# VH-VL binders against q9umr5, part 78

Target 1, 268 residues: q9umr5
Amino acid sequence: SYKPVIVVHGLFDSSYSFRHLLEYINETHPGTVVTVLDLFDGRESLRPLWEQVQGFREAVVPIMAKAPQGVHLICYSQGGLVCRALLSVMDDHNVDSFISLSSPQMGQYGDTDYLKWLFPTSMRSNLYRICYSPWGQEFSICNYWHDPHHDDLYLNASSFLALINGERDHPNATVWRKNFLRVGHLVLIGGPDDGVITPWQSSFFGFYDANETVLEMEEQLVYLRDSFGLKTLLARGAIVRCPMAGISHTAWHSNRTLYETCIEPWLS

## First folded at step 3 (VH-VL)

Design gc29 (framework fv_mavrilimumab)
Fold by ESMFold2-Fast, scan of step 3:
Structure gc29 (fold): chain C 268 residues (1-268), chain A 122 residues (1-122), chain B 111 residues (1-111)
Amino acid sequence: as target 1 above (268 residues)
Amino acid sequence: QVQLVQSGAEVKKPGASVKVSCKVSGYTLTELSIHWVRQAPGKGLEWMGGFDPEDGETVYAQRFQGRVTMTEDTSTDTAYMELSSLRSEDTAVYYCATAYSSSWRPGYFDYWGQGTMVTVSS
Amino acid sequence: QSVLTQPPSVSGAPGQRVTISCTGSSSNIGAGWDVSWYQQLPGTAPKLLIYGNSNRPSGVPDRFSGSKSGTSASLAITGLQAEDEADYYCQSYDSSLSGWVFGGGTKLTVL
């Protein structure tokens, strides 16, 4: 009788990473139908985010159609941005809880283990040269690279995040906002010890200004403009913020205390 | 594709009211936000206000608050702007213009009506 | 009086480059609100020329470009043609006024 749960993985990830999350759900909500989508696994997670959104859209439609009472989304890391776009482009989604596990909702500006392998000679200060090119925008990680020292380049070159956040105009913005606002709850999870998502407050729609001072969600133009509904959702009481210290990036889906505190209450 | 056709020129005496119409085709009013902009002869553009028919909300520029009323008739896809207590300074061309139905996000005015000349003279 | 400041006039010869400035404040362009530009030929309604700081609608030639920095925006016209002679208006949103604001307009004369 519990609503089905759809899980969307992150960069260089697969469904196997969620085995502990599935165990927790089965223990607390026995009988829940959980579908972990095996699309864009491993290196295919580097494909452009709009391509991934199309593929995941095709996969979630039949699941949502079979669940007239609604579904829950649990979206990890990069997967949280895929889910943001799904909720905007789908005119008929019936998502109750959208649970975002440490996703860079305002973008990424920091050195990570992923960058060591993809761009080993690049520093975060130089990555804008690659990412804000047409070639760079063919890689998912560049779709949400947000260099606060080159914000004009981010706004003009980002083919995904700047559009989905309403930071640059798009003909579909009004429809995307209406669709996104149908979500029941936006549950934001993240923390200071993540070690990958930089700044970690990006998971809560905070981000660096030009001096690398983090400004929180309520100070962002995205929120103040209500560009896709954050201010409206907050006014409805539909945004849940669940920060937790002591959790590294690869542990958000395998920490029992995190699950019991931040995820379990939103799985009806 | 959007087309905006406005009503014809008006001549009014000081103290009268004028009601300008704007007929929309190519889209329905529920898909568009209609805004009104005026331009006095030889002067610049001045935003007066805009209407979001989906939410029923209208925002007026402070200068016109209390004198202007913007309405719409979705059955005929026609928007209206009524300005009362007219004075000689209200002599201007009045334009209707579309923005995407996006009152939550300030838009741009992509399609414009041809304009309606309103002359206030005694 | 306009909230956004434009020079009243600018002039250039055919084939030259001209720029038109639009200066705002912390409550509009400085707050990060997008800038749009409109071209108004004599006796006609304004026409959208640039939206979202630098985007061109279909049919607008790439000779027209927009940019934004800090509290100001600029419209650049390269390869100036006689047909470009018109009034140009910048527009943004002002958060303190909760409404749209226009520049005072710039008359471009093609010599």
Scores: ipSAE 0.000, ipTM 0.388, lowest interface PAE 19.1, mean pLDDT 87

Design gc3 (framework fv_mavrilimumab)
Fold by ESMFold2-Fast, scan of step 3:
Structure gc3 (fold): chain C 268 residues (1-268), chain A 122 residues (1-122), chain B 111 residues (1-111)
Amino acid sequence: as target 1 above (268 residues)
Amino acid sequence: QVQLVQSGAEVKKPGASVKVSCKVSGYTLTELSIHWVRQAPGKGLEWMGGFDPEDGETVYAQRFQGRVTMTEDTSTDTAYMELSSLRSEDTAVYYCATAYSSSWKPGYFDYWGQGTMVTVSS
Amino acid sequence: QSVLTQPPSVSGAPGQRVTISCTGSSSNIGAGYDVSWYQQLPGTAPKLLIYGNSNRPSGVPDRFSGSKSGTSASLAITGLQAEDEADYYCQSYDSSLSGWVFGGGTKLTVL
């Protein structure tokens, strides 16, 4: 039979966003048990990411325990960062495929509708003042705000992303790396027409340097240091890159061609 | 899978109130955000407002503020839109539609009810 | 009055291409908000045709495509067929109004 699939949604999202994804999975892998987690929906998705990680952890434990052959994770947008942390903090996860749908794995630095809704008078150049404060770090979106012009502030103030990426030291870093490395496959999906994730290459662990030139994963210090295991996973053949043009941010979970090309092959 | 079934046509006098229902099937109301859109005969679509059942928060378009109330009964998976102090200009087909869980975030209306004709005449 | 501007009508012959424009402002399309398109056949409820600027729901043929540039969006229909005759509405979100806004609608006639 097929391994169970656990779906984790994104910012201002809910389980309803994945109805098409569930239909696709049922068509190609009939009998798959798919659980879309109804936690931190809507405005609750703004809560600090570590709080969300704890809640999602409690929900995934019994699902993983009942599936000794393993499970797959499909994690969308901000949800991809939640899943990154889950794989690190869980000593006993049995995740085979971690499928990351357009998630800002190296962070976000761009003006989007969501940011304008939350911070209507702020420009991306000024958001570091809010996000790198203790108050700002109580909002999930600020937990992965990565201003390439204030990298020193990001490294010191980020309570989530800088820690989970191993860009700042943490007492649990060695254990987190060991846990993350148990994943079978890291499937990275994203594309240039997303329109929200900025730079879109953040979904593939690429990011801006101080001149806003995108450097790919292999040129990132986090990769070169193998801080949480990316270099080891790539050497093991466990990283899959699946970029696709023509897909906007809210369509990754509802595009049939994307599903058939990038997701379906990894659902055993 | 998702279906929205609305109540039948209504004829009301000016000054009366009307309450239109929208029964949801295929998903529970707690998983959906229901919005209301109206269309006067021969005219375009006009957004009226929407409700997030998890937060219990509604937002209404400014021109309907004070006259419209949108509620939900999660035990029956039914959403309601009540419009008071009816005028002849309120004669329209009223639609319920599913959207994202919050009217403040970018989104779209993916499933629509069949519409309820409300006629206001003396 | 509609917040988004569409031409009131457009026409084409079978097999031709037509384009329907949707013009907004800095508070909606110009602010980066996605554009969706709805098709309304006579006597029916609107049906989602395009969402997120350019994506098609299941069952919508690839003859329909959407695009967005600056403060405007466009719906293109290629290989026009008689059954495409309908009203088409664009939709976006407006930050100054804190709500969804629709275009005035475009009646497509297939000649």
Scores: ipSAE 0.000, ipTM 0.417, lowest interface PAE 15.0, mean pLDDT 87

Design gc30 (framework fv_mavrilimumab)
Fold by ESMFold2-Fast, scan of step 3:
Structure gc30 (fold): chain C 268 residues (1-268), chain A 122 residues (1-122), chain B 111 residues (1-111)
Amino acid sequence: as target 1 above (268 residues)
Amino acid sequence: QVQLVQSGAEVKKPGASVKVSCKVSGYTLTELSIHWVRQAPGKGLEWMGGFDPEDGETVYAQRFQGRVTMTEDTSTDTAYMELSSLRSEDTAVYYCATAYSSSWRPGYFDYWGQGTMVTVSS
Amino acid sequence: QSVLTQPPSVSGAPGQRVTISCTGSSSNIGAGYDVSWYQQLPGTAPKLLIYGNSNRPSGVPDRFSGSKSGTSASLAITGLQAEDEADYYCQSWDSSLSGYVFGGGTKLTVL
């Protein structure tokens, strides 16, 4: 029998976004119990990420308890950051595959039309003024805004991403690392034609330096210091990288070739 | 594989009503947002109604309010669009389409039915 | 009258670049609402070509690209092929109408 699958959506999203993904899973792994969590939908996806983590945590506990053989997580876009935190704060999670669909794991820094819609008078160069305030940190998108030109502000003000990445100290860091390391597989998916996640390599723990040159995961201080276990996971063969060109941001959960290549092999 | 299969062509007299069906297969109707778009011969696309991405409710284009009714039968996975008080100007191909949208953001139409030709003539 | 304005026709030779404009107003594109583009081959239903201003669904070649500026959007097609002959429609949301709006359509002829 196949392990249950839990799906966590992204910014301004809901369960309806995943109808094609559910179709693919049903075709290749018939009988799989798939739960798409319909919490923090639409405008509520703007709530602080720690609030979302608490709500999703309460929803996943009974699902995990019913599946002693383990569960898989498929977490899309912003949802991938929620799942990162879930794996760290839960002392007893039994997640086998954590499948991250184009999630900004090292943060977001880019002028996309979606960002312009939210903040029409702001450019990426100016968003740090809003996001790195206490008020701005009450919005999910600001919790993972990572301005490479104001890295000191990011490190001091980020209430979420800098903490879960171990870029700033936290009392729970050792426990969070221990919990995260219990994951069976970390499957990272993303690509250059996403058009929303900027830089797209953020989905693979790469990110801009101060000159906007992308440094890959192995060059990140987070990896080198093994702050939450990336180096340890890579050494034990638990990190899977599955980049794919030609896929736009809202198509990761609705592309059959992507599903067959990057997702299907990890749904035991 | 989501597939939308529409009912066959209709010929109606002015003043009659027409009810076009759209059968959903490959996925559950309750999980989908179904919209209706028409196209008069040689003319462009005109949205008639479907789910409101802001409110999650059925909404009709102002031009059709009072003449159009959109319903769903979840037991048969079939959506319906009924247009009453037909005029010759209602002669068009009527499409059903699924919309990808959220309660915050209006969406786009990713899957389309094959279309149903409705001809209104004496 | 269409709420979004497109040129009725554009033409180009094989291998050339053409651009199709979509002009809106402050209640739709100018309000920040996303623009999507649809391709309609003769005798067929429309097919989604671009969504969210610039994103391509799987199966759409990178020769097709979308952009948005102010109250207008553009669809660019590079490396024109005979198979690109079709009608192209832009689509957005209009807050004053509380509904989806389409452009009038542009017929692309590959010479």
Scores: ipSAE 0.000, ipTM 0.395, lowest interface PAE 17.5, mean pLDDT 87

Design gc31 (framework fv_mavrilimumab)
Fold by ESMFold2-Fast, scan of step 3:
Structure gc31 (fold): chain C 268 residues (1-268), chain A 122 residues (1-122), chain B 111 residues (1-111)
Amino acid sequence: as target 1 above (268 residues)
Amino acid sequence: QVQLVQSGAEVKKPGASVKVSCKVSGYTLTELSIHWVRQAPGKGLEWMGWFDPEDGETVYAQRFQGRVTMTEDTSTDTAYMELSSLRSEDTAVYYCATAYSSSWRPGYFDYWGQGTMVTVSS
Amino acid sequence: QSVLTQPPSVSGAPGQRVTISCTGSSSNIGAGYDVSWYQQLPGTAPKLLIYGNSNRPSGVPDRFSGSKSGTSASLAITGLQAEDEADYYCQSYDSSLSGWVFGGGTKLTVL
């Protein structure tokens, strides 16, 4: 009776991170078929995002084909970017609610423990030298590294985020935009106490300008130009914003209040 | 910020055809499915059909098949609904409305035009 | 004839609660298709009130709520106000007709 739910995990995660989320869904929507995709788990989550998109696409096709009334996506952290690209490259997706759970939709510019594992002596101000090289673009985290002090390098070197955001031209941009616009609802979730996603407003398509002042979605060129359909979705009433304070990055999928407030209403 | 502006009222004789236009602003027409719904005076809403610009497909409600044609001009962001062989019972307000651009996802009509009154009388 | 069944009219006093039902079949609401609700004030175009069974567009007061169970849906209006006097229509998709279907409409009178 409820639409199936597909869950896509984040950086260094796996399906095991979502046990509490599955418990919540089972309690409020019993009988829902929930599939947590066990692809690119752990260190494999560092593979280039386009490679991950291809693998996840192959996994979601049969699930979508069996659900003519549609499916819901819950995509956590880096997984939200995978889902952004999935919705753009699939000309036949039937996604109703795309629930983006603390995902860096405009990119990342912060010194997190994930980056320190890969580049232990680098500060965020220096990481552009590594990430915007061909070698760096072979790591998923560099695919959405967005240094606001080197936006020229981001626009020219980002092999993923700049393309899916329509910030750099691509032959498939018109088709990607058309496909993304098939989504029923874009549900954006995030908050100031996340501690990993920097700036946290990236989860809501806000981001730093060159002075590290956050500009919200409606002030972004990608929104104003409607590069991949954000302005169209907002005009259509299809964008939902659900910010919540007090939640750390690893707790978004295990907080009951967050689930009841921001996720549960969008699972039909 | 989506606005649908329809053409003005029409008076037609039985047997004539009428063509109602719907100008879309705030959206690019190719991103939208445009549906047509009519309402006879004092009656309920009746879905007539839709044009999906994504594949150029048209789907008409069975009772209107053979009499209705729905088209779009992407260059002017204008949708059209033409109803032929008019009868007095076709007297109604005709609305255009937007929905998501795919037939796989049965949508809701999020924005409506103001309506066009079509009166069929001798 | 309407494919979805609504009561022709409902009434309530200011401040009270009313519920408007919408009954379908296995080819529409029973098949899992979402239900939307539209409010039509006299002389105006319909306005989207509820979509996706229970979601409210920006600008719609939380006095309006929707629900769906089995082959039926309901629109609940709490704290009735005089300006709520309108016709209310439910809408879904019907797989056997391959098209959108509306309920017959319910005239709400605030006494």
Scores: ipSAE 0.000, ipTM 0.385, lowest interface PAE 19.4, mean pLDDT 87

Design gc32 (framework fv_mavrilimumab)
Fold by ESMFold2-Fast, scan of step 3:
Structure gc32 (fold): chain C 268 residues (1-268), chain A 122 residues (1-122), chain B 111 residues (1-111)
Amino acid sequence: as target 1 above (268 residues)
Amino acid sequence: QVQLVQSGAEVKKPGASVKVSCKVSGYTLTEYSIHWVRQAPGKGLEWMGGFDPEDGYTVYAQRFQGRVTMTEDTSTDTAYMELSSLRSEDTAVYYCATAYSSSWRPGYFDYWGQGTMVTVSS
Amino acid sequence: QSVLTQPPSVSGAPGQRVTISCTGSSSNIGSGYDVSWYQQLPGTAPKLLIYGNNNRPSGVPDRFSGSKSGTSASLAITGLQAEDEADYYCQSYDSSLSAYVFGGGTKLTVL
């Protein structure tokens, strides 16, 4: 029988976005128990990410307890960061495949129409003033705002992403690394036509330097220092990279070719 | 913080039209859907219509089709609901509300205006 | 008249548990559409209390909870308080009507 699948949605999203994904899973892996978590839906997705991690943690515990052979996580957009933290804070998770659908794993720095909708008078160059304040850190999107021109502020003010990436020290870092390393497979999915995640390579742990030149995962200090286990996972063959062109941000969970190529092989 | 501020109370004669406004602050209309819900005195809530993100256009409840028109002026962040051929049974408080919806599923009404009382009397 | 059926009234004493039912059909709740709940204090606009069957907006106490089973949903209020006295409405979507639908409303009286 197939391992259960837990789905975690993204910013301004809900379980409703995943009907095609559930259809695909049912077709290729009939009998799979898929739970799409209805927590922090819609505007509540703006709640601080640590608050969301706590709520999702409480919801996944009974699902994992019922599945001694393990579970799979499919985590979309902002949800991928929630899942990153879940895998670190849970001493007893039994996740086999963690499938990250276009999630800004190294952060977000982009002036998109979606971001302007939330902060209509702000440019990406000025969002650091809002996001790196205590007030701004009460909003999920600011928890992963990563301005490459104000990296010192990001490192000091980020209450979430800098900590889970091991970019700033935390008392629990060693335990978080040990817990994260229990994951069977880290499946990274993203692409150049996403249109929201900026840079799109953030979904693969790449990110801008101070000149806005993208440096890939293997050039990041996070990887080189093995801060939470990326280098160890890559060395054991546990990281899967699956980039695909032609897919917009809201289509990752509804494209059949993407599902068959990047997701289906990892749903044992 | 998100606020919806509606226009003031109206008294109309049967057969007239009324146009209620809803000024939105704290976000833009391009990303949120505005819906209209009415409540007759001592009665329950009745959905009239609003923008459907799945279809990309404004949808009206069948009962009001042909009598109601809902428009938005994005330059002033103001939504409007115009109801024509008024009857005494149209006496009600009319609310505007923001709806969060995904592109493929209906949502819920998260912020509400204060309501506009429309009285239809002869 | 309402597509979703609620009892017209419920009552309880302070500290008690009350439940408010919301009964639909196969074209709405039975088709898997989520149920949301709204609280309306006298003379005020409705306020979102529960969305997506059992999610609470910021500021809503955890003594309010929702559930859904088959063609019906329920709102539970534990530790009933005087300020809970209000009208409560359930809301879903009906695919046959292509419309958002509300229950008829339930008046909660705190004795």
Scores: ipSAE 0.000, ipTM 0.381, lowest interface PAE 19.5, mean pLDDT 87

Design gc33 (framework fv_mavrilimumab)
Fold by ESMFold2-Fast, scan of step 3:
Structure gc33 (fold): chain C 268 residues (1-268), chain A 122 residues (1-122), chain B 111 residues (1-111)
Amino acid sequence: as target 1 above (268 residues)
Amino acid sequence: QVQLVQSGAEVKKPGASVKVSCKVSGYTLTRLSIHWVRQAPGKGLEWMGGFDPEYGKTVYAQRFQGRVTMTEDTSTDTAYMELSSLRSEDTAVYYCATAYSSSWRPGYFDYWGQGTMVTVSS
Amino acid sequence: QSVLTQPPSVSGAPGQRVTISCTGSSSNIGAGYDVSWYQQLPGTAPKLLIYGNSNRPSGVPDRFSGSKSGTSASLAITGLQAEDEADYYCQSYDSSLRGYVFGGGTKLTVL
């Protein structure tokens, strides 16, 4: 039989968004137990990411316990950051494939409709004033706001992303790295036509430098220092990169070609 | 802004239980981490336990595990600390305090209640 | 015995500088956990003076400063005033105990 699949949704999302993904899995891997976690739906997805991590952790523990052969994670958009933290904070996770579906793994720096809804008069260039305050860090989207022009503020104020990326020191960093390295495969999916994740290469651990030139994963300090294990995973052959053009942000979980190319091969 | 008001002094016999309340105003209890710290007469501060936002649950100091229960009533914005099997060495002032912690910075106690004197007489 | 070690007392004259030490171990301050400091006036609840090693809350004068090095931290009070006479406590987190820890307290006497 197939390992169970746990699905974690994104910002302003819910389990209903994954109905097509569930159909694809059922067609190619019949009998797979798929659990789409129905936590932090809609506006609750704005709750601080550490709060979401704890809630999702409580939900995944019994699923993992029932599957001694392991589980797979499919984590969409913001949900990919939740799953990054789950893999780090869980001393006993048994995740085989972590499939990151267009998630801002190095953060977000772009004007989107989501930001305009929350902060109608703000531009990406001045959002750091809001996000890097204690009040701003109470919102999930600010937990992964990564302004490349204010690295000092990002490193000092980010309560989530800077810590999970090992960009700031933390007493648990060594344990988090050890836990993360237990993952079997890190499958990274994203593409240039996403339209929300900015830069789109954030889904592949690339990000802007101070001149807004994108540097790929291998040029990032977190990779070079192996802060949470990316260099070790790459050397082990455990990182899979699956970019695809032509897919908008809300379509990653409902495109059959993407599923067959990037997801299906990693669902044992 | 945040104010913590605790219940009044208690006198208990050894073996009894005491339940101290902490009423929160100026903010929503569900968004605060309430911790309990005690201080025996002429002695220092001792952490007993509290809500850990990173873990999402209440944690207790090992010394008090099994004797202490910390609960919250969000409808009345009131936190409670109940200590059972009281001993003479439990005579102390009991404080509730709000802890602000992020994953970046471990908790610190920024607002304190006025304290509740619990006397255990034998 | 407290987990964090402070001197029981320290004294100084008005206008002088005093320093209060807080010595931990590899499981707390040495593990990278931040140190906070509290002032307790007689008959009152403790008040936060310093958090995150060196940050002052609103309303705390700049003559109070905190620092951390290795397994130890210190609170410095410059321009000592009569109203500074109080007990001072350091506080951190201990990974082996899985909980918050306080120093034993230091009584500051202003001569």
Scores: ipSAE 0.000, ipTM 0.385, lowest interface PAE 18.1, mean pLDDT 87

Design gc34 (framework fv_modakafusp)
Fold by ESMFold2-Fast, scan of step 3:
Structure gc34 (fold): chain C 268 residues (1-268), chain A 122 residues (1-122), chain B 107 residues (1-107)
Amino acid sequence: as target 1 above (268 residues)
Amino acid sequence: EVQLVQSGAEVKKPGATVKISCKVSGYTFTDYYMNWVQQAPGKGLEWMGWIDPEDGRTDVAEKFQGRVTITADTSTDTAYMELSSLRSEDTAVYYCATAYSSSWRPGYFDYWGQGTTVTVSS
Amino acid sequence: DIQMTQSPSSLSASVGDRVTITCKASQDISNYVDWYQQKPGKAPKLLIYAASNLQTGVPSRFSGSGSGTDFTFTISSLQPEDIATYYCQQYDNLPLTFGGGTKVEIK
């Protein structure tokens, strides 16, 4: 019997986006119970990420309780950040594989159609003025806006990402790290042709320095300090990196080759 | 100059399959989601689904899942909507409609095809 | 699914009258609502997008307002060519959903 799979969607997303993913899972792991959470769909995906974490937490508790052998998480785009926080705030999660599909784990800094739709008069260079205000932090996309030219403002104003990444201290940091470290596998998926997640290496905990040169995970202070357990997980052999070229942001959950290469092996 | 031109009227038997085309001109086909909308005689508009022609990704409304297949051919700038297992209640006008693909979920249908009448009768 | 309840289902008014149509969403959709005009035998035409923005080429007598769950579409001075059925549509979440339509006729 296969462990249940819980799917968490992304920004402006819906459960219908995962129809192909569900078909792939059914073909390779018939009988798997897959729950696509339909909370915070569409515009509600703009709600503050801590509010989303609370709602998703309430939804996943009964699923985890009924699966004593564990569950798998597949978390797409912004949903990957929700799942990171879930794994930290839940003292009793039993997640085996956490599969992150092109999620901006170190944040977002790039012009995207999503930003132009939501903030049509804003440029990436000026978005820090909106996002690092108390008003801006009431929108999910601003919770992971990470301007490398205003890192001091990011560290001070980010109410979500800087805290879950341990880039700014929090009284719960030690407990969050202990909880996160219970995960069996952290499977990171992303690629250069995504077109939305900028830099794309953010999906692998890489990010821009002040000169917009990408530094990979092992060069990040978060990793070096082991702030929430990345260095420990890597030493344990629990981090899987699965980059794939040729896949656009909206195709990660509907590409069969991607599924077979990066997802299928981690669904037990 | 932007035009969406749909294929002609179809008369089908119950249980048959119909495939409607929507050929676009005057804009970059891959920049817009192509949506399909059903309108039964004397009734309102009902969204069926959309396709992103750039990567072929589709989303289909629950009512039509399993019976609707939406595809796009970027070499001919043509979108298709195929509806199978036809019933008499599928008798309707079917429209293709575009919205700018500037976000995951585009906001409006600024251009429409002329409509294709499908009649399902014994 | 987000339900869009449109009222009235039909109305009759005189040329020059102010016509108001309302649309209520079953949940908060911010300003993600559009308004369309459909004449008999024709495809719908976009008039208003994102609750209050007038589409290019559409006469200024048409306007939209509202946010959250309650939206209003107004024709400030009804003209003979405005005889049509009007639909609201939300695009906050899939499936995209339309209101039931309001048939506008002249007395």
Scores: ipSAE 0.000, ipTM 0.382, lowest interface PAE 17.5, mean pLDDT 88

